# VHH binders against Protein DOG1-like 4 (DOGL4), part 63

Target 1, 232 residues: Protein DOG1-like 4 (DOGL4), of Arabidopsis thaliana (Mouse-ear cress) (q84jc2)
Amino acid sequence: MSKMRNLVEEKFLEFYESWVIQLELYLHQLLIAHNNNTMSETELRHLISKLTTHHKAYYTAKWAAIREDVLAFFGSVWLNPLENACSWLTGWKPSMVFRMVDRLRKSRVVLVEAQVKKLEELRVKTKFDEQKIEREMERYQVAMADRKMVELARLGCHVGGESVMVVEAAVRGLSMGLEKMVKAADCVRLKTLKGILDILTPPQCVEFLAAAATFQVQLRRWGNRRHYVTHS
Short names: E, the ipSAE of ESMFold2; O, the ipSAE of OpenDDE; V2, 0.75 times the mean of E and O plus 0.25 times the DockQ between their complexes.

## First folded at step 9 (VHH)

Design g43 (from u3 with G99S; framework vhh_6qgx_2)
Fold by ESMFold2-Fast, scan of step 9:
Structure g43 (fold): chain B 232 residues (1-232), chain A 124 residues (1-124)
Amino acid sequence: as target 1 above (232 residues)
Amino acid sequence: QVQLVESGGGLVQAGGSLRLSCAASGRTFSSYHMAWFRRAPGKEREFVAAISWSGGSTFYTDSVKGRFTISRDHAKNTVSLQMNSLRPEDTAVYYCAASSEFYLPTSADEYDYWGQGTRVTVSA
């Protein structure tokens, strides 16, 4: 490997590869449950619980890693270029899960009017939360060009004990700001997922989670396949 | 963290009704899934009914479906179990439980907070 990775990147790469392998195993179980309709409600709830626990483990590991190095999550080495291109603040754009929900309307399991209303209310709330975070990110990017940051960057170019300390403090502040925004985005993701699963019946939850996991796995496969495509 | 206190237990005749209540103390009540479990003489703790953090989803064990109804009141921080058409087999100590799990759990191992229990005796 021609490029060195830092310790946080190496640890999370190992975690993520293992996590994706387990996700594919759970996806297999979800597809069996969805296609054959042979499981009791108790069995379906147990399967949904295993998958949600798996997603919770991802965010637990991610939040520990971003506390050490949030920048590792901007241009992640454990994601291929296609996965990175589809990322919104280091993960999925929360409103994108409603596209999986739209697929449920075309399946053999139908949504009742009360569910459609609740899902629409959740979609509106999710988009509002996304826009709020996007405005915060825009303000953060503008703040990078503020007079104070420009002055600190200029001071850093002259090197010295005093300027090094001031620049280090500014960089820590920038990293803390990014960590806060990534956690806010992850909170919107988790609240959106929790809300959808609360609205859906267990068979609908299985179908939704299968659709979401299929998309995640296929996006990774499509991006990995692109490594073998030569420029013509 | 929540503290749970059950009430409403007692002696009732077969075919009768009883309403159990669980009062929760703690500012995070609306974030928790709530459930009722029971322990019959000589048995281990079994799942009875659960209600999600929002109150929008409920789940019942097969033996109580159509007879028991779980509900919650966010303003009062209470969870209730309305028990109708009671059978001698429903005789047990009933426990209120709270879970911070992501999806509505049905296993006792997935519930973090428990009340002391309230006794229900159904006579023949």
Scores: ipSAE 0.590, ipTM 0.830, lowest interface PAE 1.4, mean pLDDT 86
Fold by OpenDDE, second read of step 10:
Structure g43 (fold): chain B 232 residues (1-232), chain A 124 residues (1-124)
Amino acid sequence: as target 1 above (232 residues)
Amino acid sequence: QVQLVESGGGLVQAGGSLRLSCAASGRTFSSYHMAWFRRAPGKEREFVAAISWSGGSTFYTDSVKGRFTISRDHAKNTVSLQMNSLRPEDTAVYYCAASSEFYLPTSADEYDYWGQGTRVTVSA
């Protein structure tokens, strides 16, 4: 059965498809930069800036969309089931990126002790922030089944006109809470990214960003092949 | 909104030193990258130096490397530019700027807030 998509889903789907295409282009540039070692620091910084700007654009679009319909992001029709399964509060789990950093250590990248220490500190902080959000989410989810909501749910089978309005209002309230949670999660993501990019040198940043982009692109490819998902 | 106020500019002889300071308003100073830009007479605004939000990273334009040092004080919400071995070509209005970007930027268009500038004049 073709899942009915609302306007927000459709618009964001289109946006995301284009965004991913551009990401792949940037990935290509990152890989070139990584392999040639001929780029100046200024050039590398410029490339990093382009990519981070691209990510900023994603969150700008996302936040605009969630204001309209945050629930769209909990279904995320623009993602395949594998991508969705790997999502934490509508995006990548912040602590996951430290695995990517670890990969750098095993590669050509030599992290100095000071960097390692800072990364560890950041990891601990990131974990703490994640847990805080998870606790809040748990609280929110438990609260969702309050007396009022339970009563509304019971009435939902025989909802007259007035009851429908009450239910809609309740759903709106829930959506607002979810929006806050999603934003909080995104903030942790962005802070984590910002922290990592601050600790790493420009060449290391390029390698990290390439790894991250590769993972994202490959995850999408793998998921699409497995589930034969066609987007738009 | 962040307000930035520069100070420390003045007249100095070639080979001399100046220390510029920028005071930031607001409670979110620690979340911003800070930078100094300069505009010489008849020239476009150019990047001079930047320091990351944590202070862990700095970047300098080539012409000032080894002579200028950017630093920040989170407790005082200030960013400073120590300028040594000043040259006549360093004569410019120096601007403090703040950015909320993910990565330490060097382009002026990536900075969200700007000070009014402080004039530095280096005489031959």
Scores: ipSAE 0.588, ipTM 0.813, lowest interface PAE 0.8, mean pLDDT 90

Design g44 (from u3 with G99P; framework vhh_6qgx_2)
Fold by ESMFold2-Fast, scan of step 9:
Structure g44 (fold): chain B 232 residues (1-232), chain A 124 residues (1-124)
Amino acid sequence: as target 1 above (232 residues)
Amino acid sequence: QVQLVESGGGLVQAGGSLRLSCAASGRTFSSYHMAWFRRAPGKEREFVAAISWSGGSTFYTDSVKGRFTISRDHAKNTVSLQMNSLRPEDTAVYYCAAPSEFYLPTSADEYDYWGQGTRVTVSA
């Protein structure tokens, strides 16, 4: 991109690069755990806890950054174009993780009936929460085209006086609206992730987290190399 | 969609070295974890070494740790196994393999794609 980086973008880029390096190290530990059938439940739970804490650290840093500049997360400079193209409200789409669970079920993971029922219940709730946010985003986009907002934007073209303060207040209101929606989407992501981990056994959690981390790292690698585009 | 072809096998004396190569064809090589397995005469298929799709993680069976090194070259779509300090008990047909899964298994039964194998004979 031709976009100039601001301080928030530079600080989060530095954070994100280190966060991804640590994710790769945790992925290594997940793959070792998966290949060692003799690991104790306590050892597996400790590893799962490390990944959960790592994801929590990401959202802590993200929420601090969006309070300063939420727009930095729409078309993020620390993500390649493929990663940005796959984003739903600045991150992964919550319902997509159930596709990963379905894939694991078809390959190796045998779920008991109680787990299947809980996963389907969680899937329905996640989709409901996701659609609620989508409706709110649509209302936000419609409000941007409202005559009042158009008139405030027009007033911002005139120099001097009280109109400048009114326009700046309106722009801040729009930014706060985006912050609220991004945070709501992130809360759905965290609830969905926690819900899945609460339903799965520790070995199943390791397989799920390994699949998710592998896909995230893999998507980044594909986008950086543009392998997906070489079919002439 | 992945085809695997091994090369580099041969006859070598104990204490010698060989480098095995696995050429992967297909547009998804960088998406796959890769492993080497071997089958000695009259024995079952045994895990030797594995490398993650990114190259950031490597695994070895205890009998080859410190002697064998697995590596991958994304530009050439190849996985290599450098075998040093070879022993007669390393005599086997060596296979490269890839799972269709996002994680890296060590059981042969969990691998979907296999090469035809390359023979390694270590003389006493």
Scores: ipSAE 0.000, ipTM 0.110, lowest interface PAE 18.6, mean pLDDT 80

Design g45 (from u3 with F102M; framework vhh_6qgx_2)
Fold by OpenDDE, second read of step 10:
Order: sequence, then C-alpha cells, then structure tokens
Structure g45 (fold): chain B 232 residues (1-232), chain A 124 residues (1-124)
Amino acid sequence: as target 1 above (232 residues)
Amino acid sequence: QVQLVESGGGLVQAGGSLRLSCAASGRTFSSYHMAWFRRAPGKEREFVAAISWSGGSTFYTDSVKGRFTISRDHAKNTVSLQMNSLRPEDTAVYYCAAGSEMYLPTSADEYDYWGQGTRVTVSA
C-alpha cells in the first residue's frame, strides 16, 4: 500500500534526496583528504566547514518543516525502514557517534590523553542529555492518554463538528509538544557534533566526518536493497 | 543578540605589545566561538585568530603565529588578543566576532556578530 504523502513530506523528500547526493559528494572529498594526507590544515578546515554547513542546512530545513508538520518526521517517508528503525526522535542518536570516535582510536589515529578525557566527559554529558529528553518524551507520551483524549477516542468518528474541532486542537497541542522534543533532540545532536569537532584535530575531524557520512550513506544503501526502495 | 565591544587598541612601536579585549553581552557567551579579524588600510578584512566555544581549540593565521595569543574568560564574557612583537604590517582595525557554527570557522561569513572594531597602529 502506497503511503499517502502530504505536501510537507513531498517537499522534504525532495530536499533530502538532494541533500544526500551532496553528502555523497562531500564524502568523496573527505575520503580523498583522508587518504592523500597532503592537504594543509587550512584546506582541511575549509572542508570541515563545508560539511558542517551542509549539516546545518539540513537542520534549518528540518526545523522549517517541523513547524508545519512535525508528524511527518515520525513517519519519515524519505527514509527506508532500516533508517527509520535506527532513528531516535527523528534522527541519529547522539551517543551513537562516540562509537565512531572509538573507531578512530582503533585505527592508526592516536588520541592524546587530554582528548580521550574530553571525549569521555562529552559522552557522559551527551548521555545525560539524551536521558533527560527521553524522560520528557515518556511523560509526554503518557500525557497523550489523558482523560480528554481517551474520551474523544471513545467517541470515535461519529461525533459532530464540535468534537472534531476539539480533536484537532488536541492534535495540535500534541504536535507542539513533539516539536519541542524533536528540537531538543536536535540540539543535543548539534551540541555533540560541535563538541567532538572541537576536541579532534582537523585531520581527525576529517576522518570522523568521513566515517559518519559513510555510515549514513551505507545505511541508506543497505536499507534500500533490503526493502527494494528506490531513493535518489 | 550579542553585542561585542572591543578595547585596547592604540599606537605602539614596532616590537611592542598590545592586548585587545572584547566584551560580549548576553548569557550565551559560552556557546559562541570567538574570533579576531582585522582590516588594514586598503585591504579586505582578514582572519587573525579564533578560539572555540570551550576554549579548547585555537587557530591563527600564519602571519601572527607565535606572536599573537587568543584567550577567553567565560566568567567575564570576554575574549582577548595578546599581540607581541608587533610589526607595521599588523596595523589595522581589529574586530571581535562571535559565531555559532559547529566547527571553529575562519571565514568572516561564518560569524554572526561583530564589534565596531579597535584601531591598532604600529609605527616603524
């Protein structure tokens, strides 16, 4: 069954497809930079800046879209089922990226003790922030089943116009709460990324960003193959 | 909105030292990267130095490496630029900037807020 898409879904789908294409291009550049090791620090910083700008653009677009319809992001028709299954509050789980950092440690990349310490501190903070959001989300989800909502649910679709308005108002309220949660989660994502990039050297940043981009792109590819979904 | 106010500029002889300071308004100082840019007469604004939001990272343009030191004080919401071994080519209006990018930027367009600048003149 074809999932019905609304205007927000359609627009964001188009955006995301283009965004992923650009990400792949940047990934290529990152890999070149990483493998050649001939780029100057200035050049590396410039490349890092391009990538971070690209990510910022995603969240700018996302936040614009969620203002219109946050619920679209809980279905995320632009993602395949695998990508959706791996999502935490409409995106990547912030604490996940530390696994990627760990990969750097296992590679030929040597992190100094000071970096390791800072990363651990950041990890702890990130976990704390995640948990805080999860608790709030849990509260919100429980609150969805308040007396009023339960009563409305019992009435079903056989209610008059007034009831419809009440339901719509309730849904709007819920959406606003969800938007808040999504934004909070995104803030943690951005803060975590910002923190990691601050701790790592430019060459390490390039490797990290390459790993992250690779993971994202591959996850999409794997999901598409498994579910026979075609994405650009 | 963040307001930035530079101070510490002046006339100094070559080989001398100056310390620039930038005071930031607002409660979110700790979330911003801070940077110094400069504009020499007849030249475009150029990057001088930057310090990350946490203070853990710094970056300098090559011409000032080893001579300039950027630092920040979170408690006072200030960023400073210690300039040693000043040269006539360091003569410029120095601007303080604040940015909120995910990575410590070196491009002016990546900074969101700017001060009015303080003039530094280095005589031969």
Scores: ipSAE 0.490, ipTM 0.756, lowest interface PAE 0.9, mean pLDDT 90
Fold by ESMFold2-Fast, scan of step 9:
Structure g45 (fold): chain B 232 residues (1-232), chain A 124 residues (1-124)
Amino acid sequence: as target 1 above (232 residues)
Amino acid sequence: QVQLVESGGGLVQAGGSLRLSCAASGRTFSSYHMAWFRRAPGKEREFVAAISWSGGSTFYTDSVKGRFTISRDHAKNTVSLQMNSLRPEDTAVYYCAAGSEMYLPTSADEYDYWGQGTRVTVSA
């Protein structure tokens, strides 16, 4: 049980450390591409594909891990306290990426009218999907308090082999519900990212991905140093 | 699973036009990127054109850019390749492909589903 949970955490920690190192290498390539206007469209598309494949690998590993122990992703040992504090349903909040796109627009990115319209439509859709997930989590918490919590409390008052097995089955049921919510949130993240990349040109995709990776890498570095966290 | 069936191939003289169609059956067609690849006699399979899952992004190999146009119809679950100003070097078997990658792929190994192919012969 605890041993199996610790093995899931250990395996994902090893995966995540390697994944972040590779992200930093890809970030370096994105920054070079962004500053070098001699790269062909084919070369830019190949680089974007490497980054998206890298993100896909993260979700493939995450979904395998949550199938075994979803609770490992609530207060993750491979994330520092600042990264954990900034998490929304075990990851980044989908609507936040539009703030990165808006910042690009204001700084130097020239978006045509058709792109602006499509991005706004995607923003509205993403916010709707995000709010739907939040409502599902609220319903999950209410159901847990009214039914499963009472069930677990009652079973906990009767110590015996049969009671232990029933409690384990109930906890497994609760974990499956959380797994479904986490996977739904990840699907919103992936659909949002896929949508933004579809709307942007290859040079704009490189700039967007560089901004996103820079933020992720810097957030991790800030949290690891703690110089910028007032109460940590 | 997605099944793809190509049609519209044939024999045409240089300077002529052909429209290839690919009919997709199965679920989630609207979530797949679609592409056309071709294989000339004695050659490897090469990328021709791709259209993203939304239809909002397209990419063409340099040799067909400006001559070929890829499009998709989500209501009919079809992807089409309009080929204009055909050249003898365009002679090949043309394959329709569907891929589930996050970004529009241009490599054959990134496509999951393939049609049987349709033959295009361009005479001099």
Scores: ipSAE 0.666, ipTM 0.861, lowest interface PAE 1.2, mean pLDDT 86

Design g46 (from u3 with F102I; framework vhh_6qgx_2; at its last look DockQ between E and O 0.01; V2 from the best seeds 0.00; counts 0 for: pae O 7.0 > 2, placed apart)
Fold by ESMFold2-Fast, scan of step 9:
Structure g46 (fold): chain B 232 residues (1-232), chain A 124 residues (1-124)
Amino acid sequence: as target 1 above (232 residues)
Amino acid sequence: QVQLVESGGGLVQAGGSLRLSCAASGRTFSSYHMAWFRRAPGKEREFVAAISWSGGSTFYTDSVKGRFTISRDHAKNTVSLQMNSLRPEDTAVYYCAAGSEIYLPTSADEYDYWGQGTRVTVSA
C-alpha cells in the first residue's frame, strides 16, 4: 500500500519546495554581493533583510502546520533522508551556526575583539538554552516509556482485548508536548540567528548567510542524488 | 502594545545641538529594534538612524553619519538621538519607530509602531 500524505504534509511540501527555490535565488544575490565591493551599506542591509524575512516566513508557516500536525515534522516528506538525519528537533541545531562562524574566521573573515567576546557570550547562552530543551526531551521520552508500560499492561490484562484507544489518547497527548518543544527549539534558532546578525557587520552578515544557505542547498542536493520514492 | 512618545524638538541655530528622546510605554520593548525617521516640508518620510534590540548595532543615513548618535537605555525604556553640527537641511518632524524584525530594518514599512513626531527647526 502506498504511503498516504495528509493535508498538512501536502500543503507544507508545496510551501517548502517554493521556499527553497526562493532561498537559492537569494543565495545567488548574496554571492554577487560578496564578490562585488560596489554595493552600498544600505543595499547590503536591504538584501540581508530580504533573506531574514524569508526565514521568518518559514517559521510562520511551520508553526501554523505544527499546530495541526507536529508529527509531520518528524520524518518530514518534504526532506530527503540526509536532511532528516541532520535534523535536531525538526531543524538545524543552534550551536552548529557557531561552527560556521568559526569556519569563516579561519578562511578570510576578520573579527574585532568586541565581536569575538559577544559571539562567545551568545554561544554560551545558546548552548544553555539547547541543553534545557534536551533535558525536556529526555523527560518526554521517560513519560513515553511509562505510557507504553501502561498500554502493554492493559493489553495483557484483557485476553482478546485491544489497546488501540489507549495508545491513540496517549499519542494525542504526546503531540501537544512535542509542539511545545519544537516551538521552544525554533525560538532558540531565531534568537541565535538574530544575535549573530546583530554582532556581525553587513559584509560579514552576507558571508555568514551565504555560507548557511550554501550548506542548506548543498545538503539537499547531495541527499536528493540518492533519494527515491517507492510505490508498492 | 508599544506606544512611543518623542520629546526634545525645538528651534536651534545652524551649528548647534539637540537631543531627541523617545519614551516607550506598554509592553516590554527590549526585543525591538528602534529607529528615527524624519519628514522635511514637502518631502517623503526618510530614514535617519537605527539601533538594534541589543544596542550593539547601529546604522545611519549618509547625510547624518558622524554628526548624529543614536543610543538606548533599557532600564529607562528610552531611545535617544544626539544631533550635533545641525544644518538647515536637518529641519523636519522627527519620528521614533519600533520594529520586531530579525535584522535591523531601515525601511519604514518594516517598523510596527510609531510616535506622533517632534518638530526640529534649524535656522541658517
Scores: ipSAE 0.687, ipTM 0.855, lowest interface PAE 1.0, mean pLDDT 86
Fold by ESMFold2, look of step 10:
Structure g46 (fold): chain B 232 residues (1-232), chain A 124 residues (1-124)
Amino acid sequence: as target 1 above (232 residues)
Amino acid sequence: QVQLVESGGGLVQAGGSLRLSCAASGRTFSSYHMAWFRRAPGKEREFVAAISWSGGSTFYTDSVKGRFTISRDHAKNTVSLQMNSLRPEDTAVYYCAAGSEIYLPTSADEYDYWGQGTRVTVSA
């Protein structure tokens, strides 16, 4: 029952559609670079930097929007139901990226032992940071459920400004806490990405980024088709 | 949030060596990529060398590859540029830079913090 309800959602929908279109263009460039053995290290680094700058731009826009309405990012109107169902704290789960690295190792990417050791160390750190966030988020999950029940209870209680003020103060407190948790999750995502790209060579970075972009694009395409088939 | 101070510049004969140092102060040094850029008179800043936040990745412009070595010391919060086989064309003001980008950058506009520079003059 996701509906666009406010200007924050409308503006971010427009941003996200444009952002995904540009991601698909970068995916095309990554696939060309993956298949083109003649690109210099300088050229590969420039392409990798363009893509990581694109990801950073996403978080810059997201964090600005979260300041105005963090709840819009839980069940986002700009994502289809499949994309929303795969979200962990408004985005991909940081540790999930290592399953993608593992799949690449089984196919084309050959990693030396030093890289494997560093990736394992990063995976452990990422999982530790995730678990800390999950423990803290449990408190807000309870508050989210209680907020829905409080909103429903308002329909059956005497309308007093005092009761509405208490509910609205609780919602503001929840929103502040959720903003903190979403930013913490995004910081783990960014540090994990930064760590992976530091360990991999430029050609390996291109393969990783292509795989990640392919997954994201395919998830969106599949979810849109299933959504369309279900309703129309 | 980070202050950078270069040292080690000076006059040196062609074929000689110099070691530049950059001391960093302020917020966590270990989270920054570090780089050296240089500016010759009448020219724009150009990239020389960079080292990633962890020290695990380095990159050099072609004209210095094999002659210059960038390194960092997390205990001392310093980054160094060992410059060997110096040429008159290496004459420039050398700048230390720090950046927080996701991927190790090679463009000046991707670095957030800059030192004041140290002059290197290589005479024939």
Scores: ipSAE 0.557, ipTM 0.818, lowest interface PAE 1.7, mean pLDDT 83
Fold by OpenDDE, look of step 10:
Structure g46 (fold): chain B 232 residues (1-232), chain A 124 residues (1-124)
Amino acid sequence: as target 1 above (232 residues)
Amino acid sequence: QVQLVESGGGLVQAGGSLRLSCAASGRTFSSYHMAWFRRAPGKEREFVAAISWSGGSTFYTDSVKGRFTISRDHAKNTVSLQMNSLRPEDTAVYYCAAGSEIYLPTSADEYDYWGQGTRVTVSA
């Protein structure tokens, strides 16, 4: 049975499908830029700006959607199972991008010592922020099993209208917490991305963004193939 | 500038199949997302299907899902629409479209170049 999608899911699905298509275009442009040493710094910066704006648009849409139904993002129907499995608090884990940076360091990208130092500092900070969010998330998850909820669970499914109200209240509370955590996580993502882009030169930024976009697109493709999923 | 030329339209019976093709001119075909739109008699132009520059992503209107398949051939600079299980409601002039900056594939305004269209008629 096809999972019934709510309005938030449907709208965001449509948005995301469009957003991914545009991401693929930008990926193409990034790859061209990466292989074209004739592009000016201004042109590169413009391309970087387009990508950053594109990502910001995603989060703008996401945040609007999570205000309506944050739970939709914990079972994202617009993602395949592989993408979902790789998700941390409804998105990419911020610290993972440093793996991409590490790859760059081992490739043609030469980072100066000052860049390396700054990246390491950013890595540490990012990890700290992740851990803080994780701890808070755990708190909310554990809090779901409060005394009332545990009692309701004990009493079984046939508890009457009052029980429903209690459950709904608990779910609302959790949802509010989840929304907060998701926003916090997204902020760390954006901050981390900005931090990296501020440390890297424009050519390095292009390479990094190309790598990141490639990974995202390929992950989606791999997942779709594996699970025979066709999005739209 | 990109020129688009559609082909493959014609008369077909309900339940039949057609394959539309769109040939793109120029050397920058790979930089464009491609789409098919259609305009039925007395109706507005509507989105049918889109495919990303790489061919890795596709998007369909709900009414054609499972019946239509959009594909592209980079070597030939062509985009195709395989239409199966055709219905009278699919009768329309089908247009090929190309765009570079596509944030909403379903929006005709997002596409920069258009073909002249090819007529598809599905008889009952």
Scores: ipSAE 0.015, ipTM 0.311, lowest interface PAE 7.0, mean pLDDT 88
ESMFold2 (binder alone), look of step 10: mean pLDDT 81; pTM 0.842
OpenDDE, second read of step 10: ipSAE 0.005; ipTM 0.255

Design g47 (from u3 with F102W; framework vhh_6qgx_2)
Fold by ESMFold2-Fast, scan of step 9:
Structure g47 (fold): chain B 232 residues (1-232), chain A 124 residues (1-124)
Amino acid sequence: as target 1 above (232 residues)
Amino acid sequence: QVQLVESGGGLVQAGGSLRLSCAASGRTFSSYHMAWFRRAPGKEREFVAAISWSGGSTFYTDSVKGRFTISRDHAKNTVSLQMNSLRPEDTAVYYCAAGSEWYLPTSADEYDYWGQGTRVTVSA
């Protein structure tokens, strides 16, 4: 059967495609900066600011979209199956970025002990916040099977009248719960990213952002190739 | 919403030292990046130093590196600028600023709240 996109999905698809193209352009600039040791600290900070502004634009657009239809972000039509399979609550898993940070220890831009200690503290805090959200998601899933929800599902199948309104209200409540959870997960992502950039020097920030953008772009390319090969 | 009040300005001879302080009131101070800017008579406002919301990152303009040190006290809601080896070129009104951006800003337009300024005069 033909699949229809709702208006939220169509708008965000257009936004996301443009956003990824711009990310690839910024990645090119980050790679040039990483290989150019003559750039001033002011120039590096300006480039980092462009990247952080770009990421802020993503979350601004995402939060506007999830207010309209949070379910569009579970199994997103603008992501390939591999990107969707790697998603944790509609985005990247916060703790995974520390694997990218670990690679900086063997780069030409070496981390000092004070930075290593602060990054470890941030890693522990991030994992704690991540686990807290995972417990909330588990509670949300369990609540779907509680007696009250089962009764509402029964009413939607077998009785007329105002039962339709009651079921619709329950479904809206479930969507609002998911929206709050997605925003909470995004807040952990933003706090983690902000924390890493706060600890790192501008050259280290450029290297970190380049690694993160490279992984995001390559994951998309790997997933697009796999899907094409599997279904061709 | 944050209110900022600077103190510690004054007259000093070249080679001397001053410590500027900025007291913050209002919303949670620890959520803001803090910076010092200065404006000399007849000149534009220029960046001097910044410290991130956590205190983990600092940035200085080249002309003050090694001479000035920015620090913050989260318990007292204060940010300080220790100015050593002062030069006549450091003569200016010094302004405290607070910014809510999630990366440490380098431009005045990225700071949301400003103090009224404190005057520093360095004689030759």
Scores: ipSAE 0.018, ipTM 0.490, lowest interface PAE 6.8, mean pLDDT 83

